# VH-VL binders against Large ribosomal subunit protein uL1m (MRPL1), part 16

Target 1, 266 residues: Large ribosomal subunit protein uL1m (MRPL1), of Saccharomyces cerevisiae (q04599)
Amino acid sequence: FFHTAKKLYADDYKPAAMSSNAPSLTKDQAKKRELKRLVQRKAEAKRPATASPLYMPVTKALRYLRAAEVGRPQSQQTINLTTLVVGERGTAPLSGSVTFPKPLRYIKIAAFTNDESKLEELREKYPNHLIGGADLVAKIKSGEISVDFDKAFATPDIVPALQSQVARILGPRGVLPSVKKGTVSDDISSLLQESLGSMPFRQRGNSISIGVGKCYFTDREILQNIISARAAFKTAVDNQKSKKPNILSKTTLSSTHGPGIVIDFA
Below, E stands for the ipSAE of ESMFold2; O stands for the ipSAE of OpenDDE; V2 stands for 0.75 times the mean of E and O plus 0.25 times the DockQ between their complexes.

## First folded at step 5 (VH-VL; framework fv_lacutamab)

Design n4 (from m1 with heavy chain S31T A33Y; at its last look DockQ between E and O 0.29; V2 from the best seeds 0.00; counts 0 for: pae E 10.2 > 2)
Fold by OpenDDE, look of step 5:
Structure n4 (fold): chain C 266 residues (1-266), chain A 122 residues (1-122), chain B 107 residues (1-107)
Amino acid sequence: as target 1 above (266 residues)
Amino acid sequence: QIQLVQSGSELKKPGASVKVSCKASGYTFTTYYMQWVRQAPGQGLEWIGWINTDTGNPKYAEDFKGRFVFSLDTSVSTAYLQISSLKAEDTAVYFCARDLWFGKSYYYMDVWGQGTTVTVSS
Amino acid sequence: DIQMTQSPSFLSASVGDRVTITCKASQDISSYVAWYQQKPGQPPKLLIYWASTRESGVPDRFSGSGSGTDYTLTISSLQAEDVAVYYCQQYDSTPYTFGGGTKVEIK
């Protein structure tokens, strides 16, 4: 009994191309609409985060986001912060850098100084980085040590040696320490700390998005990064030499595969 | 290393003033609130208040308003607790502790000073 | 002010025993609870925050649980080095009140 499975011909519901003859808004109408939208967005920006039905405390949000990332590779489990930015047309996009207490990415750095005391300190603090003085410069020059670091820093005392001995090696790679690049300082420890955690951000469209942690980070670590991000964004706003600076609005915490959760970012 | 180092023990007479210092190191001082907690001899922990290290804005428990004053010297990453008109009941170990802040909802003291003993005796 | 009622005030147990300390808040504190360990002559040390998150470096034998008004610190296997006074604290609202403390001793 060969039951002939009737091929139910899925009728090609050609969705009628609704010719969205939406009448082309006159230039004035478009402008008015834009202004209205701006006013609305500004009003929304003033609303407390707690008014959002998607609001959660950060700790709770992180729990959900971690749960959403279960089974995913750890390397891909990023917690992202997205802040809406409200600004007038023609306002410069916000940009800057955030120094995270807990960096998301490992960057290999080199630090050069002739100060032995400083070398010891730096080696202790940064055991996985390339820390050295004249000896390290010589090893780089000879090729004994490969240039596999992403950034390099130096104290002023060793800069002449770097320039004379390894500039041709480090220069083309863009990792030669220089005053102009801000990679030379007597306080090399601070430079290293800032650099290892520094992440650039730039407004794209109407938002800034930045990774603020990994799912395997502690709540504290992520929170610290969020705080740092907030401070950096605020600074970027404050640095806008405009009578009408951009406004930070609704902020959402998300993960790579997780939903957006509204958090208090004020 | 992240640490809070407090000033040494103090012996004071009733009516005197004392200023306890708490020096922070190993982290950005202005990114954490500084909490103050005291512990009378053989007693539990008592929350005094906090100071925002960025703004200098303090919050005191009601019982500590008036005589207890928080202050900062950000240039040396140091918080201070001043107690005026000392009473015998102020005899306690005073602790500073940093507190991670995010808005109004995220506070916990993860790093503590070693404590400063303040003894008020006639 | 939120009151934190901590119990017991004193606990004596043997090494290897499971120890449980409880804190009850006078109102819902939404897991804004921290647990501290204080050894004699030392400042308090943070063990648990957000009711159940272990601080870095804290042994896994320490765990926190609870919700609403009721919270618990558990030591799954008491060790000699765990002799201390333990405190809960709420940080839901100021003043950030502590529990009365629990002195834990080894028999």
Scores: ipSAE 0.050, ipTM 0.594, lowest interface PAE 3.4, mean pLDDT 88
Fold by ESMFold2, look of step 5:
Structure n4 (fold): chain C 266 residues (1-266), chain A 122 residues (1-122), chain B 107 residues (1-107)
Amino acid sequence: as target 1 above (266 residues)
Amino acid sequence: QIQLVQSGSELKKPGASVKVSCKASGYTFTTYYMQWVRQAPGQGLEWIGWINTDTGNPKYAEDFKGRFVFSLDTSVSTAYLQISSLKAEDTAVYFCARDLWFGKSYYYMDVWGQGTTVTVSS
Amino acid sequence: DIQMTQSPSFLSASVGDRVTITCKASQDISSYVAWYQQKPGQPPKLLIYWASTRESGVPDRFSGSGSGTDYTLTISSLQAEDVAVYYCQQYDSTPYTFGGGTKVEIK
C-alpha cells in the first residue's frame, strides 16, 4: 500500500513522451508537454485533501500507522510527513529548518567558554549537556572525557585553545567549533537554544520529507510538530524572491511499514 | 506554557458596549483559530463563533450575527470580542478558546481562557 | 443545526463507581465529538476528542466511545476530584453545539 501511495504523491511519474511508442518531439512540442504537466500538477495542488481516496483525519491516520508498526522497537517507529512541491524547472529547491515542540530525539551538545560567569549560567540552564572551559578542553585532550556529543559551540575567547589542543580530535568528527561554521559566538546561549530541537529540511526532487514524531508520541505532540512543519514550509516559500515560486501540494503521513495516508495539511 | 489570559469582569447598562480581550502566549498566535463561547448563569455552553487569526476572517453562529464582532491585534497576540447594544440576556461568562485550524478533525477547543464575566443590568 | 442531547442532567455516585454519560446527536457526526470537564469557577477542560482519543494528561479512567449519533463518556472508577459538570460538543459542522451538561456528584 505505501508503494501505491508513494507513486500517487511523487512527482517522479514517467512522462508519456518516455514511453517506447512515443513520437519524436521538436523543442516546441517538448515545451508544450512540459507546460501541460505543470498545469496538471498545479491543478492537483488546489484539490482538497478530502477528494483523495487515501485521505484520513490525522488522528485516524495515526491509529493505522501505529497499528502497522506493532511488534517493532519503539526507537524505529517514526512517523514521516511528505509534502509534494510544484515548481517550474530551474526554480530553487525549498530548504530551511523547523523547531519541533516535541523533538524526535535529544542530542548531546558541548559548549566551551573561558568566561566563568557564563559557565555558571549555562550549567544551570543546560544540566544535561557538556559545559566547560579550559579544564574541559584539557580533559578531552587527555581522553578523560570522551567525545560523545553531536554538536559543539564556543565563545571566541576559547577558540585558540580548542584549535591548539583538540582540533585533531574534534575536527575529524565534524564537531570542532569554528567561525566559518557559525558555531562560535559571544552569545552561545542563543546558538544552543536554536540548535536544540531544530530539524533541517530540503526539497529532494519534487517533495519535502521530514520526521514529525515517533509512534509513541501523543496525537497532540505529533499534531503540534506537523503545525510547526507547515509554518516552516510556508516560511521557506515566502522567502523565495521568485516570479514563479514553488507551490506546496498534497501531504501524506507514513511510517516505515505503514501506508502513505493523505492528510489535510492546508 | 500555553495560556489565554482574558480581561477582567465588566458591569454594564443595557445599550452599552463591551470589549473583551484574550491575550495568547506560549504558541504562534496565527497558526490557531480563536473560538468564542459563552455561558449564561446556571446554563450550559454556547458557541458564538471563531476567527481565523491569520486572515482575520470570522464565522459567527446565526444568533450572534450583528452585535457580536471579533477582531485581532496580531502584534500583541490578542483576540477581541466586542458586543454592542448590550441586552440583559447577554449576561454571561465569555470564554476564548483556541483550536487547531489544521483540518476538520481539529476544531475542538484544547486551551481555554479563564473567562470574562459580563453583567448587564440597570 | 445539530442538536446534542446529553443525559443524564445529574448523577450522584460513590467513589469507585463506573459512571456513564451519553450524548445523542440529531444526525450522524462521524465521531467529531469532544468531551469537556468543567469544575466550579473554572473554564472547561478537554478530556476526549474524536469520540475516543484521550487528551494528554487525562487519567486512564476517562474513556470515550460511540459512533454515528450515539456517544458515551465513561469514568471507570469515579474519584473525588471528578466532581464536575461534563459536556459533549460536536464539531462536525457549524454552528458547533454542546450538550446540556451532566453534573456529577459524590453521594
Scores: ipSAE 0.006, ipTM 0.498, lowest interface PAE 10.2, mean pLDDT 82
ESMFold2 (binder alone), look of step 5: mean pLDDT 92; pTM 0.935

Design n5 (from m1 with light chain S30D T53Y; at its last look DockQ between E and O 0.54; V2 from the best seeds 0.00; counts 0 for: pae E 9.2 > 2)
Fold by ESMFold2, look of step 5:
Structure n5 (fold): chain C 266 residues (1-266), chain A 122 residues (1-122), chain B 107 residues (1-107)
Amino acid sequence: as target 1 above (266 residues)
Amino acid sequence: QIQLVQSGSELKKPGASVKVSCKASGYTFTSYAMQWVRQAPGQGLEWIGWINTDTGNPKYAEDFKGRFVFSLDTSVSTAYLQISSLKAEDTAVYFCARDLWFGKSYYYMDVWGQGTTVTVSS
Amino acid sequence: DIQMTQSPSFLSASVGDRVTITCKASQDIDSYVAWYQQKPGQPPKLLIYWASYRESGVPDRFSGSGSGTDYTLTISSLQAEDVAVYYCQQYDSTPYTFGGGTKVEIK
């Protein structure tokens, strides 16, 4: 498939010249045309992936995608998954988040609690993240510790100190823990575990696209991430407030410089 | 750690029924299909079928249609194999196995349960 | 139905020997082949998928090869812990079918 030369279309392919006097579409004709396009896209969504000439099993697709990135810096070769979405006009775009077993990038997190047993637990489990109580709050207030974390969580017992001492610092950066955001909980360990590796997605136009790995990831790591993405996309469809929710259609894998390869995703 | 834990061995009389459970842990149960395979004493492996854990739709090998029924309880991440009207030739070890599943394609079995021995004797 | 003809049914080899086990499919299965190891009293364990890819945690001495209808599992240097029955399995089409198995023993 990827040995095909670039196709060239000459102007000679065009059909007979169209009349400049052709009538504009009426309101009913425009609605009929729109319905026809929707029916066609729904029919394509039901077609099995294996019927596509661009279809490959995931492991075979990964071999071709990795080959397409030969000679480029390894840190730049991301494997992307793109799923087409079929929906009626006015249906809300799909959105959600995916927690990957193998994360693509490092996310730095801060956790705040006055509970000494939780501090001990969290420091042991998350040694590369900021874990602390009142002392950490004071160090952030004084500027001794930089605000360089992407997310923050807290137990309720330290929220007053956060709000009184560092809200001016953390609030504008969007990292102040709050009950409204769901970043305050007695069970902060569960929040941290759920949040690490999380990646948001949102439908853009007719598709959702998300990175699922680097070329240097093993096949199994990428497969597990793809399966996690599938679960998250299905959850997003299930959560829609719509009489006619979006339908997940054909899915492709691609790399930065490689082609789109159809995989059986559902 | 990904794990499939099956129910204990069963001794049954001909004509009885048995229900084998397979409880999954360490992964999202509905993201992978569940396969069932049996192994009669001294024999090789025989594919019984699979069940789509998201939809509950089963597929059975031709020789197993009828008496063999797959079911799920997704609230406890458990798949079941029920065998009715047991015959002596149903004596075997029954395995559940997780399938690396995408859409309509089912692949190989990457994680297996420990097996459940069903013995059918008078 | 796709028949998987596995050979030999039994082999005996010395520690350190190179062991090969073959499976022939009744039709082209496009490398949709897995290999399993089953030790006595244990469930099968995945060794190789898509004909040649080693599962995580499987020793490097295990390798798979082949294409079309002909597939091979190779143990480059047989060890005592490799005593088991080995099965190939096609997953190109249902019903999924297994080879008859190859019992490997130490001389």
Scores: ipSAE 0.011, ipTM 0.523, lowest interface PAE 9.2, mean pLDDT 83
Fold by OpenDDE, look of step 5:
Structure n5 (fold): chain C 266 residues (1-266), chain A 122 residues (1-122), chain B 107 residues (1-107)
Amino acid sequence: as target 1 above (266 residues)
Amino acid sequence: QIQLVQSGSELKKPGASVKVSCKASGYTFTSYAMQWVRQAPGQGLEWIGWINTDTGNPKYAEDFKGRFVFSLDTSVSTAYLQISSLKAEDTAVYFCARDLWFGKSYYYMDVWGQGTTVTVSS
Amino acid sequence: DIQMTQSPSFLSASVGDRVTITCKASQDIDSYVAWYQQKPGQPPKLLIYWASYRESGVPDRFSGSGSGTDYTLTISSLQAEDVAVYYCQQYDSTPYTFGGGTKVEIK
């Protein structure tokens, strides 16, 4: 008894194209609406984070976000900070870089110097990076050491050797140290520190979003990154040579699969 | 290296004033609050208050309001505690300590100064 | 004000012993608890924050636990260098009150 399962033809409910004849707002009406929106957004930006029903202290927020990421690959468990930016039309988008105490990404760097004391210091501090002087340059030149680093730094003393011996190797790869690129300094330690933790940010639309940690980071590490981000964003605002600078507004923490939680960011 | 370096020991008479300094280095001074804690000889830790290093906004414990004043010199990454009308009971080691903060939320003290001994004696 | 009742005030134990210090808050402080170690003549050092997180560089023999009003610092195996006074602190609400301290000595 082969019961012929009648294919109930789901009637193609063609959703009636509601011709949204929304009357085209006159240019003036549109402008007025935009102004009103701006005023509202500015007003919202002045509201304390604690007034939001989605507000949590950062530590509590992190607990929830981690919980939301349980079972997900660690590589995909990023905690993101999103800050709304309120600005007038035509204002330049905020941009800059933040140096995180705990970087999200590992970048392999090379550091070149003829200062032996500095080499020792750098090797101790950065054991997983390529640190060397003339010997390292020679090894790169000979091909003994492959160029597998993402960025390179140098003290001025070794720059001539780099230029003469390995410029053809490092140059095409974009990793040749240069004064112009800011990768040459007597204080190479500071350069390395800044570079390893540096994350660029740029306003997109009405917000800035930046990864501030991984779920496997400690709360402290994430907090420190958030603090750094805050400082960087503030600096970006302060650097706006405008009479009407952008305003940082509501800030949320989210994870890859987690909700947005409002946090204090002022 | 992140560190807080405080001013040296002070010996004062009752009624005098003292100003303790706490110089920060190795981090962005205005990104972390500065807390103040004191410890009388042989006693426990007592929380005095904090100052927001960005806004300059202080918070004092009730017992410390009036005579205790926090101030900042951000140009030299230094926080100050001034105590006026010193009393014998103000004899203590005073500590500054860095605190993480967000808006109205303040947290634990992760970096401490070495302490400044203030002795008030007739 | 939130009161932090710390116990015991004094503890003497042998090297290798498990040591436990407790703090009880007068109200729920939602794990906003830090533990500090203070050695003689030194400033306090942060050990534990948010009740159970170890500060960087703190040995794994130190652990924090607890929730609500009851919190514990545990040294799983007491070492000679652990001789100090330990303090709990709540930072749930101002004033950020400390416990009375626990002096830990070696027998």
Scores: ipSAE 0.289, ipTM 0.680, lowest interface PAE 2.7, mean pLDDT 89
ESMFold2 (binder alone), look of step 5: mean pLDDT 92; pTM 0.935

Design n6 (from m1 with heavy chain S105T Y106W; at its last look DockQ between E and O 0.50; V2 from the best seeds 0.00; counts 0 for: pae E 5.9 > 2)
Fold by OpenDDE, look of step 5:
Structure n6 (fold): chain C 266 residues (1-266), chain A 122 residues (1-122), chain B 107 residues (1-107)
Amino acid sequence: as target 1 above (266 residues)
Amino acid sequence: QIQLVQSGSELKKPGASVKVSCKASGYTFTSYAMQWVRQAPGQGLEWIGWINTDTGNPKYAEDFKGRFVFSLDTSVSTAYLQISSLKAEDTAVYFCARDLWFGKTWYYMDVWGQGTTVTVSS
Amino acid sequence: DIQMTQSPSFLSASVGDRVTITCKASQDISSYVAWYQQKPGQPPKLLIYWASTRESGVPDRFSGSGSGTDYTLTISSLQAEDVAVYYCQQYDSTPYTFGGGTKVEIK
C-alpha cells in the first residue's frame, strides 16, 4: 500500500510588492523630521538608565550575559559595551583609545633598553614578553630570536643600536621602535602599560561599541574596563571643542549571543 | 601595583582636629570612589561615607555628618578625611577604601589602605 | 538603615573543619553583599562580592551563598591562616552597613 504522499504544492504566495510609495518627504519635511528626532534623542539621553525596563546593575547584567554564553567557545564569549551617541548633523564622530586594566587580547611585545635596572623591573612585570638590551638586539640580528612580537618599545639609549643592527629586520615588519611612532620613551614602563591594554574606539553611526571583557573575566576586571571606557568616551567628548558636543546616551552591555542590557554609564 | 597609603598615627586632644590622608597609586584616581570606614578598638567596622573622586561629591552616614569632612587633591591622587572637634569616641583606626562606581551605582570596596590610628586622649 | 545581623560572633573550629558564617539583612538586599576577612593589625580584605563571587586570589575554600535577606560565607576546610574576623557588608543602599563580625579561631 504505497500511500502516494501528495506533494502539497506550497502555493507561491508572491508577497505583493507593497509599492512603498511612501511619498518622498520634501526636503523641508525631512529636515523637520530629523530635528524632531534629534530632540527626542537628546531627551532620551537625559533619562536615567534606571528608567529603562532593561536596566540592570552591571554585575547582574554580567550574570545573565554569562549564562547566555554557556556552551559557546571562549573566542565567542565577548562582553561588548555599546553607547549611543547623540549629535548634530556634521559633528565629528567620537574616536579615541581606551587603556584597559584587563586587555581582551594578548599582544606580545618587545622592550629594549640598556638600563639594567629597568630591564630587571620590566622582566619582573612582563615575564611573558621579550625584554632585553644589547644582547637581545644581537640575538635578533643573528636570528637566534625570531621576531614574533607584535610591537616593540625602546628607551632612547638603545635606539641607535636598533637602527644600526636590526632596522632591516624590524622595519619591514613595522615593529621598529621610533620616536615618531611614540614607541620610544624614557618611561618605557608606562609606555608598555598603555600599549598592552590600549584599544581604539570609533563612533560608527550613532554608537560606539567596544569589547570590555570576556565572559571568563571576573566582574571586577570587566567593571574596571567599563570604567576605563567611560572615562575615555567622556574624554573624547570633551576634546571635541565644539559648542555642541556629542552626548553620550543609553549604554548597553551585551555578549556575543546575549541580549543588550541597559547599564548606568553616567 | 594598586595601593592606598594612609598617613601615620595621630594623637590628639579632645576638641582638636585631625586630617587623615589616603594616597592612591596604580590606578586612575578619579575613576573610582573613595570610601571611609572606621574601627574602634576591639569593635567592628563602621561605614563613614564616600566621596566621588570625579565630582568631589561626598556622602556621609548620618552619624558622621558635620564633624567629618571628605576632601580631595586630585593632583596627587589623595583623599582626605578631616575630623573636627574630636571626641574620645572618635578613637579608632580609620580606613580608606577604593570602590567601583557607575553613576548612581556603587559597588564593594576592593582595595584598602593600611589604616590610620587616631587616638583622642586628654 | 539596613541592619546586618551576623552570626555567630565567635567560632572555634579545627583545621579542616567546615565553617559557616551567616548574615541576615533586615530587608531584601538583592545579593549586594560582600564578605571581608580582617586579620589582626591589618585592613579588611575582600573575599566575596555579589554574595557568591570570589575576589581574585581568594582560595576556593571560601564560598558565598544566599539571596534575599539571608547570606552565608562558608569555609569548606578551615586552615590555620584563616584565623581572622570576618564581616559581611551590604551595599544595596546607604549607609553601607556591616555585620557585627565573626571571630574565627583554631582549636
Scores: ipSAE 0.227, ipTM 0.645, lowest interface PAE 2.4, mean pLDDT 89
Fold by ESMFold2, look of step 5:
Structure n6 (fold): chain C 266 residues (1-266), chain A 122 residues (1-122), chain B 107 residues (1-107)
Amino acid sequence: as target 1 above (266 residues)
Amino acid sequence: QIQLVQSGSELKKPGASVKVSCKASGYTFTSYAMQWVRQAPGQGLEWIGWINTDTGNPKYAEDFKGRFVFSLDTSVSTAYLQISSLKAEDTAVYFCARDLWFGKTWYYMDVWGQGTTVTVSS
Amino acid sequence: DIQMTQSPSFLSASVGDRVTITCKASQDISSYVAWYQQKPGQPPKLLIYWASTRESGVPDRFSGSGSGTDYTLTISSLQAEDVAVYYCQQYDSTPYTFGGGTKVEIK
């Protein structure tokens, strides 16, 4: 009998009829086996998605996934995309973010700063959100602008004004920017990006998984989100600049109770 | 906001060349394939082919292999159709169209350019 | 090549009428069919894909059906703004081919 084990001594106590007593692999044997597995995974990554018996066109896959979630509130059921990643050990995990054309959740945001150049930049990028400095603080204090935002962010330079003028208004609603909440930063552009339509992804083990829509999204909304994810994943691979970059392999769509369905993610 | 804007009408003599441009805006150009379709006067739509905007690899319908060449300039989000050795029967409106490309299921056109009229006359 | 035989070539109907346009493929195309509307002087516009799925923003009166080789576009209640030429397209295999078109006019 052969069994991969870390102990070679015969004195291991076991209630079973037989002890696991096999020679450990040498460093060279372990490395050679690992390389062979990597070569096999790279070969599988090259096979077309259509060769899988679990392959479907995306719109057909969506019908199956939606059917598997029948009887549940549609607002609560997420369609997820999972892409396998093939790479050598020691390669940094892939990460990045994607901005979906149809965000999974819409929120309204307020941003406060005394920095005029930052105000100009943020107003250009976020025209449908509340962006301002001391003027906006005063308008909220006076009641001229109602508090209808879900989150707020600030640069440190305006926090004293927020605390002195509108804390009694924003604090009870839970939207007062604070360092403890992580809603105060010199770089509020990054905080806004992560809160608005941007979804981070990070490789976990040998895959990347991300929600790409709700069951109630139209096919086109989910397809456009998947296309955006494809672009973001390819960008993450390109940004590695590795001698042996990671390879994006088989991709599946799934839902909470539905099967994993292979799609052509190319 | 998603838009394909094509170059203006062209009058050409037989044997000349023409290059039609199609500039994309409002989306990531290299995330979608670009299709080309023509429509001769009083006739229906005819598929010319498509180009993968990420790799630059084209695919042409058999009747269009040779004289019809697709190209890209991704730095300005623009696709091109060049037709050499123009014939009178090449007189048509030429459309570019964005393709939601995923394997075989996604080769249909969700956004179209306004069309470019090419007239070939002696 | 897969041929798409579309009929009728021309159709005249009154506002409110139900209109049916058919498209027959020369082989089974597994519902890989799109339908386009082209109004005079405009580019085509996608209405239906995968034989029966309506594109977003397309009115409910447009519907698609069919399987195998036989596919149908239906306008349940024709409106004045529906005057156009309608095309089917197969995308099961290259070259992707269009039907000959159906010109729809109001009586």
Scores: ipSAE 0.109, ipTM 0.561, lowest interface PAE 5.9, mean pLDDT 83
ESMFold2 (binder alone), look of step 5: mean pLDDT 92; pTM 0.933

